VHH binders against q9p7j3. Designs and how they scored, part 157

Target 1, 174 residues: q9p7j3
Amino acid sequence: MILPLFPETQVHVFVYENVSNCAAIHEQLISQNPIYDYAFLDAATILYKKQVYSAIIRALEDRRDEQMKTKTIHSEVILSLSPKTEISSAFRQFSMTKKSKNIVVVKIDSKLTEEEEFERLDKLVEGNRVEFSDEELQKLIDFKVLKKNYKLDPSTLENPLASILSSIALRGYS

## First folded at step 11 (VHH)

Design z28 (framework vhh_5j56_2)
Fold by ESMFold2-Fast, scan of step 11:
Structure z28 (fold): chain B 174 residues (1-174), chain A 125 residues (1-125)
Amino acid sequence: as target 1 above (174 residues)
Amino acid sequence: QVQLVESGGGLVQPGGSLRLSCVASGFTEFTFDDYAIGWFRQAPGKEREGLSSITSSRGDSTSYSDSVKGRFTISRDNAKNTVYLQMNSLKPEDTAVYYCAKGWELSYPRDFDYWGQGTQVTVSS
């Protein structure tokens, strides 16, 4: 995808369900293996495509403005999903764990085509690829996790999009 | 909100040992055992150096920098909200202020937050 505010930045988002090797992926991420330079998110935390794109845009804005709080653009995406400014809490809330079953994977600044990233990523992830769509994300979300991460009241759970996007956009200001 | 308090520093002779403690408090949404805890140090005129981290609640996932590997051991007691750094075979080069910090298991060393005030370790010249 091409972002209007960042037309020269290549962005790819992938969704995998029924992933059996999250523990192995997690070990590679702890080792900072450069082949795993992606943002690996727990799909239980993601309800909308716009949620992911808003975090990506925020991370790219922070990089442009030399205001990144984390070492990498991919970790900045994870931080940007959180309404909190605390880095460790954002990772606790949104990043994949050894116990994750469904994941959302973000690649920024890819030097590969989307098809080439699929070929690479399919070798790293032992799961079923599904479409990056609101429909597929709704099958993988955990509403209890979503409510806790964004501090949603019962009334906002029926249409949480605006609240989620506001939380992402106003991180560190409110 | 979250506070980390280091203790156990002091003056020791080369080849001596010290055990540092990091006690954590102020957790609200998550518990102490949800987080990685790392030990860092900073000597005068030098950049902060990451030494060790513990990422598993069971204490079975640890890392060490090459400068301390084999001499230092990190451990945690989640019932006491405490992480320890056992330091053996201390060298004059280990003289520094030692800090603990809260992170996540996937955090780079620079991405740890909620730093303690530090505890001074001095090894005889």
Scores: ipSAE 0.341, ipTM 0.691, lowest interface PAE 2.9, mean pLDDT 87
Fold by OpenDDE, second read of step 12:
Structure z28 (fold): chain B 174 residues (1-174), chain A 125 residues (1-125)
Amino acid sequence: as target 1 above (174 residues)
Amino acid sequence: QVQLVESGGGLVQPGGSLRLSCVASGFTEFTFDDYAIGWFRQAPGKEREGLSSITSSRGDSTSYSDSVKGRFTISRDNAKNTVYLQMNSLKPEDTAVYYCAKGWELSYPRDFDYWGQGTQVTVSS
């Protein structure tokens, strides 16, 4: 997948449900195993494809502008999902946890096709791949978590996408 | 930016006790309790050896080398970002510079990516 604003950067996004080894994956992330060089997101926190794309774009912009706050582009994606500036808060809000069951996995700067990347990732994730779509994401979302993460209220719940995108775009400016 | 600072070393007589502390700081993406901490030592003219490790990701699982098993106890206080090494029944052969490190497996020192400056422990009559 190629983003219009970043034609030189190949991005892949995968969704897994019923993942049994999130704890093991988390352990590898903590140990900074380079084989796990992805952004692992808790699917319970993701409602829209555009939410993920917006975070990816924000991270890529930060990298382009040499304004990254985190160590890697993938961690920057996680940070970019958050309306908060604190890295730890962003990770607590959006990153995969040991107890996660459904995840969204993002790969930036991939040199592989989507299928090839999937084959590689499938060796790491023990779960069922589902389509990266709003329909599938809506089945996995925890609205309580979503409301908490983006401080959604009755006035913003009518169009949560707009509020989410605004939060991502304006992080650090509110 | 991760920093480890050891303290508590000193001169003790054989049979004496010391308690070393390792204070960790500078974590940004993850919290202290997500990491494993290990204690190492290096005596003059000898290779660095692993002594003990603790990881809260496994319910504060602990490990000890045979050389210190039964005498040393590792523990952690996540609220203080500190790992302790209680050393009892100290022997002259325990004389060394003691290091704490952030890593995952004690058997693989090469996988540890952050080390403290070390603290001198001298056991002598």
Scores: ipSAE 0.000, ipTM 0.252, lowest interface PAE 12.0, mean pLDDT 90

Design z29 (framework vhh_5j56_2)
Fold by ESMFold2-Fast, scan of step 11:
Structure z29 (fold): chain B 174 residues (1-174), chain A 125 residues (1-125)
Amino acid sequence: as target 1 above (174 residues)
Amino acid sequence: QVQLVESGGGLVQPGGSLRLSCVASGFTEFTFDDYAIGWFRQAPGKEREGLSSITSSRGDSTSYSDSVKGRFTISRDNAKNTVYLQMNSLKPEDTAVYYCARGWELSYPRDFDYWGQGTQVTVSS
């Protein structure tokens, strides 16, 4: 995908459901295996495509402005999903865990085509690929997790998009 | 508020040993076991240097910089919220303020976000 504010930046987003090897992926991330240099998100935390894109844009803005708080653009995407500036809190709230069943995977600055990244990721992830679409994401979301992560009240929870996007864009300033 | 407190520094002669402790407190949302802990040092006029890290109980592994490998050993006691750095065969160039820091084990490379105040180690005859 081409982002209007960052037209030279290659961005790929993948969604997998019914993943059976999250514990194995988690161990590779802990061991800092460079093959796993992606943002691995728990799909239970993602409701909209715009939520992911807003976090990507914020991370790219922070990189452009030399304001990244983390060491990689992929870690910065995870941080940017959180309304808070605490790295550990953001990872706990949004990252894949050993118990995750559905995941969203983000790759930034890929030198590969989308098809080549699919081939690479299919070797790492034991699950079913689905389209990165609002329809598919809404099948995988956990609304209790979403409510907790963004501090949504009952009146906001029925249409949370604007609140979520505002939280991402205004992280640290609200 | 998460707080890390280093102790065990002091004056030692070349070839001597010291054991540093890093005690953590103030965990509200996560426990000590969820975090990697690293040891760093900074001498006057030098940049901060990473020395060693130990991952959480969920993925226990250790790493060491080349400058200290074979001389320093990192360990943790999760029941006491404490990480230790055993320093052997100390050299004058090991003179620095030593810091511990909390990290999140899933970041690559590993990010450290909370730092202690440091403890002074001086190696001189």
Scores: ipSAE 0.012, ipTM 0.336, lowest interface PAE 8.7, mean pLDDT 83

Design z3 (framework vhh_5j56_2)
Fold by ESMFold2-Fast, scan of step 11:
Structure z3 (fold): chain B 174 residues (1-174), chain A 125 residues (1-125)
Amino acid sequence: as target 1 above (174 residues)
Amino acid sequence: QVQLVESGGGLVQPGGSLRLSCVASGFTEFTFDDYAIGWFRQAPGKEREGLSSITSSRGDSTSYSDSVKGRFTISRDNAKNTVYLQMNSLKPEDTAVYYCAAGWELGYPRDFDYWGQGTQVTVSS
């Protein structure tokens, strides 16, 4: 996929539902297994494709400007989903846990082709891959989690896209 | 803002034991419980080596490098903002400056943003 602001950057996003091995994946992430160098997100926190793209763009802007707070672009994507700059808060709110059932996986600057990433990731994740689309994401979202993460009022929760994107874009303001 | 201070180093005989402590302070929007802690060492003229880490939650996951497995034990006391490294069966090869570092639980490689100044461990008769 091509991002208008970063046309040179390769971005792949994968969505898995009914994942049975999240505890095993979580253990590999804690063990720092280099095979698992991806951003693993809990799909309960993601409502729109544009939410993920906005976080990716923010992370790439911070890398370009030498302002990353984390050492990896994938960790920076997770941070960038948060409306504030607290790294631990962002990981608690958005990254997968051993209890997760549905996940969104982001890969940036892969040395592998998209097809090779599909094959590799399908071996690591024991679940059903679905299309990265708003329709599929909206089947997996938890609106209570979304409301808490972005501090949404009931009126904004009915159409939250603009509020979410604004929160991501304005991360780091005082 | 976050600061780490190591203590407990010193001179010890081969086969002896030491316990290192790492005390954390300077928290604003996060607490000690939000950080994974790692222990590292560096001997003169050598690259820094990761030894052990413990996760941010309840210490439910620990890891050890092959060089120290079975001899070193990492633990944490979140009420005291402290991580410990219990070092047993010490060898001359364990002589190094030992550092603790604080970082985030997930991600590869693990981000350790805050580092202590280190404490010297010398294993010699």
Scores: ipSAE 0.019, ipTM 0.363, lowest interface PAE 6.3, mean pLDDT 84

Design z30 (framework vhh_5j56_2)
Fold by ESMFold2-Fast, scan of step 11:
Structure z30 (fold): chain B 174 residues (1-174), chain A 125 residues (1-125)
Amino acid sequence: as target 1 above (174 residues)
Amino acid sequence: QVQLVESGGGLVQPGGSLRLSCVASGFTEFTFDDYAIGWFRQAPGKEREGLSSISSSRGDSTSYSDSVKGRFTISRDNAKNTVYLQMNSLKPEDTAVYYCAAGWELSYPRDFDYWGQGTQVTVSS
């Protein structure tokens, strides 16, 4: 995918359902294994493609402006999903856990094609890849988790897109 | 917000032992158990060095830098919101200000959100 404001930046987003090895992936992330240099998100927290893209754009803007809060662009994507500025809170809210079953994986600055990244990830993730689409994400979302992460009331939860995007864009201003 | 206070530093002779404590307070949205805790040190004119970390969830995962592996032991007491660093076989090169920091288990230690003010350890003959 090509982002209009960042045309030189290679971005790939993958969605996996029914992942059986999240505990093993989590262990590799704790050890900071460079092979796992991706943003691994719990799909229970992601409802829209625009939610992921907004976080990616915010992270790339922060990198461009030399305002990244975290060591890596992938950590910055995780932080950018959160309405708060606390790094620990963002990871706890959006990052995969040992018990995750469905995940969204983001790769920025890949030197590989989408197909080559897929072949690489297929060896790391034991699950079924599905299309990165609003339709597929809707099947994997946990609305209780979404409500907590974005502080949504019942009326906002019926049409949460604008509220979610505002929370991502206004992080640190409220 | 979350605050960390180190204690237990002081002057000790080479080969001696010290136990540092890090007490955490100010939790609102998350509890002490949700945070990984790391120990770091900085000697004058040198970069801050990571020494040891203990995971959230009661500390069943620990790590140590090569410079302290086998000599230092990290542990936590979640009931007391406290992390300990037991330092044995101390050497003059262990002289530094020691810091504890709290962050998320999957974040890089440099990205930990909360840092203590530090406690001085001096190892002198």
Scores: ipSAE 0.402, ipTM 0.712, lowest interface PAE 2.6, mean pLDDT 88
Fold by OpenDDE, second read of step 12:
Structure z30 (fold): chain B 174 residues (1-174), chain A 125 residues (1-125)
Amino acid sequence: as target 1 above (174 residues)
Amino acid sequence: QVQLVESGGGLVQPGGSLRLSCVASGFTEFTFDDYAIGWFRQAPGKEREGLSSISSSRGDSTSYSDSVKGRFTISRDNAKNTVYLQMNSLKPEDTAVYYCAAGWELSYPRDFDYWGQGTQVTVSS
């Protein structure tokens, strides 16, 4: 997939449910194993495709502007999901954990087709791939976690997407 | 949230040694061994400066500032959620409040999100 704002950057997003090896993946991420050069997100924290795209765009903008706070573009995607500026907080809020069961995986700067990238990633993730859609994400979301992460209240829950996107865009300004 | 508590500071003569401890707690989604830990100090009228850092258990790398290299040693005990700073050959100019800080491994080295309250180290004859 090509983003209009970044035509030279190929992005792929995958969703897995019932993943059995999140703990093992987590260890590889902490070890900064280059084979695991993806953004691994907890699907319980993701409600919309646009939420993911917004975070990707924010991360790419930060990279373009030389304002990244993390070591990699993928870690920056995780940070970009958060309304908070603290990196560890963002990871705690949105990153895949050892206890995660459902995940969203983002690849930036891919040199492969979606199918090829999937084949590569499928060797790392032991789970069932599902469609990257709002419908499928809605089945995996934990609304309690979502509300906490973005401080949603009854007034903002009527249009949570707007609130989420605003939080992502205005990180550091609240 | 993650909390850090420093201890081991005090008064020591020049040439003496101290061992500082930093105990971490309050972990939820991540564990102690997932965090990089750094030691900092701030003397009166001076800016806070970084002294040493140790990566997560997976990275297991250490770094030292030129001012303390060869004299200070950083280490960690994950079973105790503790990081140590062994300070040898102490000098009067080492007098400062010493701080422990924790940060995510994937952040830049200078980015730490959690800080202790500090422990006073005084080197004087």
Scores: ipSAE 0.024, ipTM 0.449, lowest interface PAE 4.1, mean pLDDT 91

Design z31 (framework vhh_5j56_2)
Fold by ESMFold2-Fast, scan of step 11:
Structure z31 (fold): chain B 174 residues (1-174), chain A 125 residues (1-125)
Amino acid sequence: as target 1 above (174 residues)
Amino acid sequence: QVQLVESGGGLVQPGGSLRLSCVASGFTEFTFDDYAIGWFRQAPGKEREGLSSITWSRGDSTSYSDSVKGRFTISRDNAKNTVYLQMNSLKPEDTAVYYCAAGWELSYPRDFDYWGQGTQVTVSS
């Protein structure tokens, strides 16, 4: 995908359900294996495509402005999903864990096509690939987790999109 | 909720050794294995300095600042929720309050959410 605000930046987003090897992926991530240079998110925390794209745009803006708080663009995407500025809090809230079952994987600055990244990820992720769509994400979301992460009350939980997007855009000021 | 307690500080002569311990407790949703532990120090009139960190997954990946590399060794005992800092060849410049801190293992760089109260190390003759 090509973002209008960052047309030179190649972005791919993948969704996997019923992943059996999250513990193995987690170990690769903390060892900083460059093959695993992706943002691995727990799908229980993602409700909309716009939620992911808003975090990507915020991370790219922070990179452009030399204001990244983390050392990689993929880590910055994870941080950017959080309404708070604390890096480890953001990772606890949004990153995949050893016990995750469904994941969203983001690749930025890929020189590979979407099909080439699928071939690569199919070797790393033991799960079922599904379409990156609001419909598929809504099957994997945990509304209790979403409510907790964005501090949603019952009235906003009925239509949370605007609240989620404003939390991402106003990170550090609200 | 997560609590860290440092111990093992004290007075030592230049060239001596000390071993600091950091015991973690209060885990509810996540376990000790999910956290990277770092050692930091702060001397009067100076800013806080990061010294060393250790993760668990994949055989305790470690890092060291240039000021302590080759003299200090960090290690981890997950069965006891404990991290150690072995300090050898101590110098007067190592005099400081030493803190352990815990942060989420996958965050990069680590933002340490939980901090101990510190333990004083004094290196003097």
Scores: ipSAE 0.049, ipTM 0.476, lowest interface PAE 6.2, mean pLDDT 85

Design z32 (framework vhh_5j56_2)
Fold by ESMFold2-Fast, scan of step 11:
Structure z32 (fold): chain B 174 residues (1-174), chain A 125 residues (1-125)
Amino acid sequence: as target 1 above (174 residues)
Amino acid sequence: QVQLVESGGGLVQPGGSLRLSCVASGFTEFTFDDYAIGWFRQAPGKEREGLSSITYSRGDSTSYSDSVKGRFTISRDNAKNTVYLQMNSLKPEDTAVYYCAAGWELSYPRDFDYWGQGTQVTVSS
């Protein structure tokens, strides 16, 4: 994917369901194995493609403006999903856990094509690849988690897109 | 600037136990919860060896080197800005100066930017 404001930045997003090795992936992330340099998100927290795109754009804007709060672009994507500025809270809210079953994986600054990244990730992730689409994400979301993470009231929960995108774009300003 | 102070070292017999503590202070922009804490050791004439680390943001997840798995346990008390290393079944080859280090938890690759002065552990009969 090419972003209009960041045409030189290569971005890939992948979705896996029924992942059986999340505990093993989590250990690799904690040990900081460079093979696992991706943003690994719990799919229970992601409802829309635009939610992920907005977090990526916010992270890239913060990198451009030399205002990143974290040390890596992938960590900044995870932070950028959160409506708060507290970094540890963002990771607890959105990162995959040992108990995750479905994950969204983001790669920024890849030197590989989407197909080559899929080939690499399929060796690391023991699960079923699905399309990165609103339809597939709708099957994996946990609305209780979404409501808690974005502080949604019952009236916004029926159509939360605008509220989620505003929370991501206005983090630290509201 | 973040400061780390280790304590709990000393002389112990083979097969014995020690608990090391690492107390962190000096936080201004970030808090203790934003830092991963690692334990390292260095014996005379050897390179520094990483032993264990603990994070907060990923559910207090821990890692251990093969040399200490099953013998050492790392834990943290975020209310006290303290990390512990419980060392059991100590061997003479565990003799070293033990250091704690703090690195930005959410960075990748993780760099440990702040280091304590170390505490001596001697395992001898």
Scores: ipSAE 0.011, ipTM 0.321, lowest interface PAE 9.1, mean pLDDT 84

Design z33 (framework vhh_5j56_2)
Fold by ESMFold2-Fast, scan of step 11:
Structure z33 (fold): chain B 174 residues (1-174), chain A 125 residues (1-125)
Amino acid sequence: as target 1 above (174 residues)
Amino acid sequence: QVQLVESGGGLVQPGGSLRLSCVASGFTEFTFDDYAIGWFRQAPGKEREGLSSITSDRGDSTSYSDSVKGRFTISRDNAKNTVYLQMNSLKPEDTAVYYCAAGWELSYPRDFDYWGQGTQVTVSS
């Protein structure tokens, strides 16, 4: 997808279900292996494509304005999903864990094509690729996790999109 | 909010040992067990160097930089909200201010929210 405010920025988003090697990926992330320079999200936290894109746009705006709170654009995407400004809280809420089974992977500023990134990620992730679509994401979401992360009440839970996007856009003021 | 206080630094002869402690406080929404802790150092005129980290889960995953691997050991006592760095076979090049920091283990590269004020370690004859 083309981002209207960042048309020259390469953005790729990948979804994997039934991932069997999350513990191994987690170990590589802890060791700071540069091969794993992606934002690895737990799919249990992502309901809409627009949720991911809103976080990406916020991260790119913060980079443009020289106000990133984290050291990398991928960490800034993870932070930008959270309504809070604490980095540790955002990672705990949205990042993959050793026990994750379904993941969303974001790559920004790739020097590779989308297909080349797929070939690379398929070697790192032992799971089934699915389309990055609202339909597929809705099969993987955990609504209890979503409700807690965005502090949704019963009145917003049935159609939470606007509330989620507002939380991302107004990070630091909630 | 979360505060880290280092202690245990001082002057030691080459080949000596020191144990640094990092005590954490100020938790509101999350507890000490939810944070990964890392040890860093900075010598005058040099960039800050990461030395070791211990994860937030059960403390089983540890990492060490090549410069300290085999000489330093990180451990945590969650009941005391404390992380330790046992430093053995100290060398003059280990002279630096040592910092502990708390953050999330999957930050890449390492992004820590909270930093202590540091404790001076001097290794000289």
Scores: ipSAE 0.140, ipTM 0.553, lowest interface PAE 5.1, mean pLDDT 85

Design z34 (framework vhh_5j56_2)
Fold by ESMFold2-Fast, scan of step 11:
Structure z34 (fold): chain B 174 residues (1-174), chain A 125 residues (1-125)
Amino acid sequence: as target 1 above (174 residues)
Amino acid sequence: QVQLVESGGGLVQPGGSLRLSCVASGFTEFTFDDYAIGWFRQAPGKEREGLSSITSKRGDSTSYSDSVKGRFTISRDNAKNTVYLQMNSLKPEDTAVYYCAAGWELSYPRDFDYWGQGTQVTVSS
């Protein structure tokens, strides 16, 4: 995928449900195995495609402006999902855990085509690939987790997308 | 805000041992055992290097850089909000200011949120 504001940047987003090897993936992430250089998100935290794209755009803007707070663009995507600026909080809130069952995987600046990334990830992730769509994401979301991460009250639940996008755009002010 | 304070540094002869301690405080939303803790050092004119890390209570994993593997041991006492670095078989090239840092276990060490003030270790002739 090509983003209008970043036409030279390749972006791929993948969704897996019923993943059985999250503990093994988590171990590889702790060891910082370069084969696993992706943003691995818990799908329980992602409600909309626009939520993920807003975080990607914010991370790319921070990279462009030399304002990245993290070492890698993938870590910056995870940070950008959080309304807070603490890196540890963002990872705790949005990163996959060894107990995760459904994950969203983001790749930026891929050296591979989208199809080649699918074939690589299918070897790393023991789960079922599904379409990156609002419909599929809404089957995997945990609204209790979403409410806690974005501090949503009943009045904001009528339009959670607008509140979430505002939190991502204005992180550090909330 | 989380605060980290290192202690246990000093002057030691080559081949000697030191145990560094890092005491953490200032927790509000998370507790000490939610954080991975790492030890780092920096000598004058050199870049800061990561030496060892221990994951949060949930992970219970340790790692070591090649320069200290087999000589240094990291451990934590969550009841005391303390992490330790046991340093054995010290060499003159181990002379540096030693820092502890707290972050998330999946974060790169350079991205750890909180850093201590450092403690000087000098390994002399």
Scores: ipSAE 0.502, ipTM 0.765, lowest interface PAE 2.0, mean pLDDT 88
Fold by OpenDDE, second read of step 12:
Formats: structure tokens, C-alpha cells, sequence
Structure z34 (fold): chain B 174 residues (1-174), chain A 125 residues (1-125)
């Protein structure tokens, strides 16, 4: 997948449900194993495709502007999902945890086709791949977590996408 | 939120030793061993400076500033959620408030999100 604003950057996004080895994946991430060079997100925190795309775009913009706060573009995607500036807080809010069951996996700067990337990733993730769509994401979301992460209230719940995108775009400016 | 509490500071003579402790608590989604820990100090009228850090990789990666290398040793006990700073051969110029900080491993270059209240170390004859 190619983003219009970043035609030189290939991006792939995958969704897995019923993942049994999140704890093992988490350990590899903490160890900074280069084989796990992805952004692993907790699907319970993701409601829209546009939410993920917005975070990816924000991360790519930060990289372009040499304003990244994290070590890798993938960690920057995680940070970019958060309305908070603290890195650890962002990871706590949106990153896959040892207890996660459903995940969204993002690959940036891929040299492979989507199919090839999937084959590679499928060796690391023990779960069932589902379609990256709003319909599937809505089945995996935890609204309590979503409300907490973006401080949604009854007035913003009618259009949560707008609030989420605003939070992502205005991080550090609120 | 993660909280850090330093202890072990006090008055010591030049050439003496102290062992500082930093106890972490308040973890929710992540555990203590997911965080890198650093020791900092700030003397009166001076800027805060980094002294030492230890990674979350079972505490097997450490770093030291030139000012304390060979004299200070950082270690961690994940079972106790504690990081230690063993300070040997203390000098009067080591007098400062010492702080413990916790941060995510993936920060660039290094970003510590949580800080302790500090503990006073005074080296004087």
C-alpha cells in the first residue's frame, strides 16, 4: 500500500485475532529483536482504519521533519496514536501488551509485497488474520479503553473519528 | 502512573561509600523490567547531569558518565522493582541531589518519563 503523501514509502497493515503468543512477541520487542521490526498495536484501542493511517502519516511527517521522538518509525507510529507526549504513556495506551489477544500490525518501509510481508509476519504471529477494515476493527475494539485514551465524552461519541483524528494531529499542542 | 522513590542518601566523608536505592511502583500494563532506569544528580547552581543507566534486558547493559566511571556501579533487582547505585570513592564534588528516572527503551535518544523526588548526598570531611 502506498500513501498519497508519501509515495516512496510502502506501508502494510495486518489485523490478527485470537493471538496466543503476544507475550512472546512482547518479549522480543523489549529485546529490540530486528526480526520484529513492526508496530504492534492492541486492537482493543483501534476503531478506524483512518486512525491507523493518521498515526502512520504523523509518524512519517515527524521523520521527514527530523522530529521523531522515538528510536524507530514503528515506535513513532505508536506514539502518534496518542494524544499524550510521554512515550511510555503512548505505549501503555496503544501498544500490544503481554495480555493482548487481538492486534494490528503495521510495517513501514517494506521492501516486500503485501503477500510476501504477510508470509514473513505469519511466522511470528500465532493467530488468525482478519481483514483490515472498519467492520472488523469494530468487532475488536474496547470502547472503555477508547474513551479513556482519547477522553471521549457524550458530546464527542457521536463522531469519535473526528475527535480521534484531532487528538492525533494536535498532540503536543493542546 | 509509575512512581519512583530514592533512598540511601546521607552524609559521608571523602573516600567513603554509599548505596542508593530506587524503588519503582504503580505499574499497570507494563512491568518494572520493561523500563530502563537512570541515575541523575543535580548540585546547587549546576544543571542536572546523567550518571548511569541500565536497560530492561535483564540488567545486562549499563552505561556510565566519565565523571563516575570506575567509582559507581548500577544494578537492578527486578524481583524487588529496585535499582541500585553503589557509589565508592566519593568526593566532595559528588555532593548533590540524586534522582532516579524510568523510561521506555525505544526512546530517542533517551527520554525518561518518570522521576523520583531525589535523595541528598553530601560528601564532606
Amino acid sequence: as target 1 above (174 residues)
Amino acid sequence: QVQLVESGGGLVQPGGSLRLSCVASGFTEFTFDDYAIGWFRQAPGKEREGLSSITSKRGDSTSYSDSVKGRFTISRDNAKNTVYLQMNSLKPEDTAVYYCAAGWELSYPRDFDYWGQGTQVTVSS
Scores: ipSAE 0.022, ipTM 0.401, lowest interface PAE 4.2, mean pLDDT 91

Design z35 (framework vhh_5j56_2)
Fold by ESMFold2-Fast, scan of step 11:
Structure z35 (fold): chain B 174 residues (1-174), chain A 125 residues (1-125)
Amino acid sequence: as target 1 above (174 residues)
Amino acid sequence: QVQLVESGGGLVQPGGSLRLSCVASGFTEFTFDDYAIGWFRQAPGKEREGLSSITSSRGYSTSYSDSVKGRFTISRDNAKNTVYLQMNSLKPEDTAVYYCAAGWELSYPRDFDYWGQGTQVTVSS
């Protein structure tokens, strides 16, 4: 994918359902294995493609403006999903856990083509790759988690997209 | 918010030992066990150097920089919300302000949200 504001930045987003090896992936992330240099998100927290794209755009804007709060662009994507600025809270809320079953994986600045990343990730992730689409994400979301992460009330939850995007885009603006 | 307080610094002669303590408090949503803790140091006019880290109780492992490997040992006591750095065979070049930091274990390369104010270690005769 090519972003209009960042045409030189390669962005790939992958969705896996029924992942059986999240505990093993988690251990590789703890050990900082460079093969796993991706943002691994719990799909229970992601409802829309635009939610992920907005976090990616915010992270790239912060990198462009030398305002990143984290040391890597992938960590900045995870932070950018959160309406708060605290890194630990963002990782707890949105990052994959050992008990995750469905994940969204983001790669920025890949030196590989999308097809090469597919081949690589399919070897690392023991699950079923599905299309990155609102339809597939809707099957994997946990609405209780979404409500908690974005502080949504019942009226907002009927159409949460605008509230989620505003939370991502306006974090730190004041 | 989470607060970290370092203690145990001071003046020692070359070859001496010190044990630094880092006590954490202010937990609301998470507990001490959820955080990875690192030890760092910075001497005047030099960049901050990472020395050692210890992961949360779930994925318990330690790491050391080459400059301190074999001389320093990191440990944690989750019941006391405390991390220790045992420093042996101290050298004049170990003189620095020592900081502990806490971060989420999956933030890479272990981005740390919370930092202590530091404790001065001076190694001289």
Scores: ipSAE 0.020, ipTM 0.441, lowest interface PAE 7.1, mean pLDDT 85

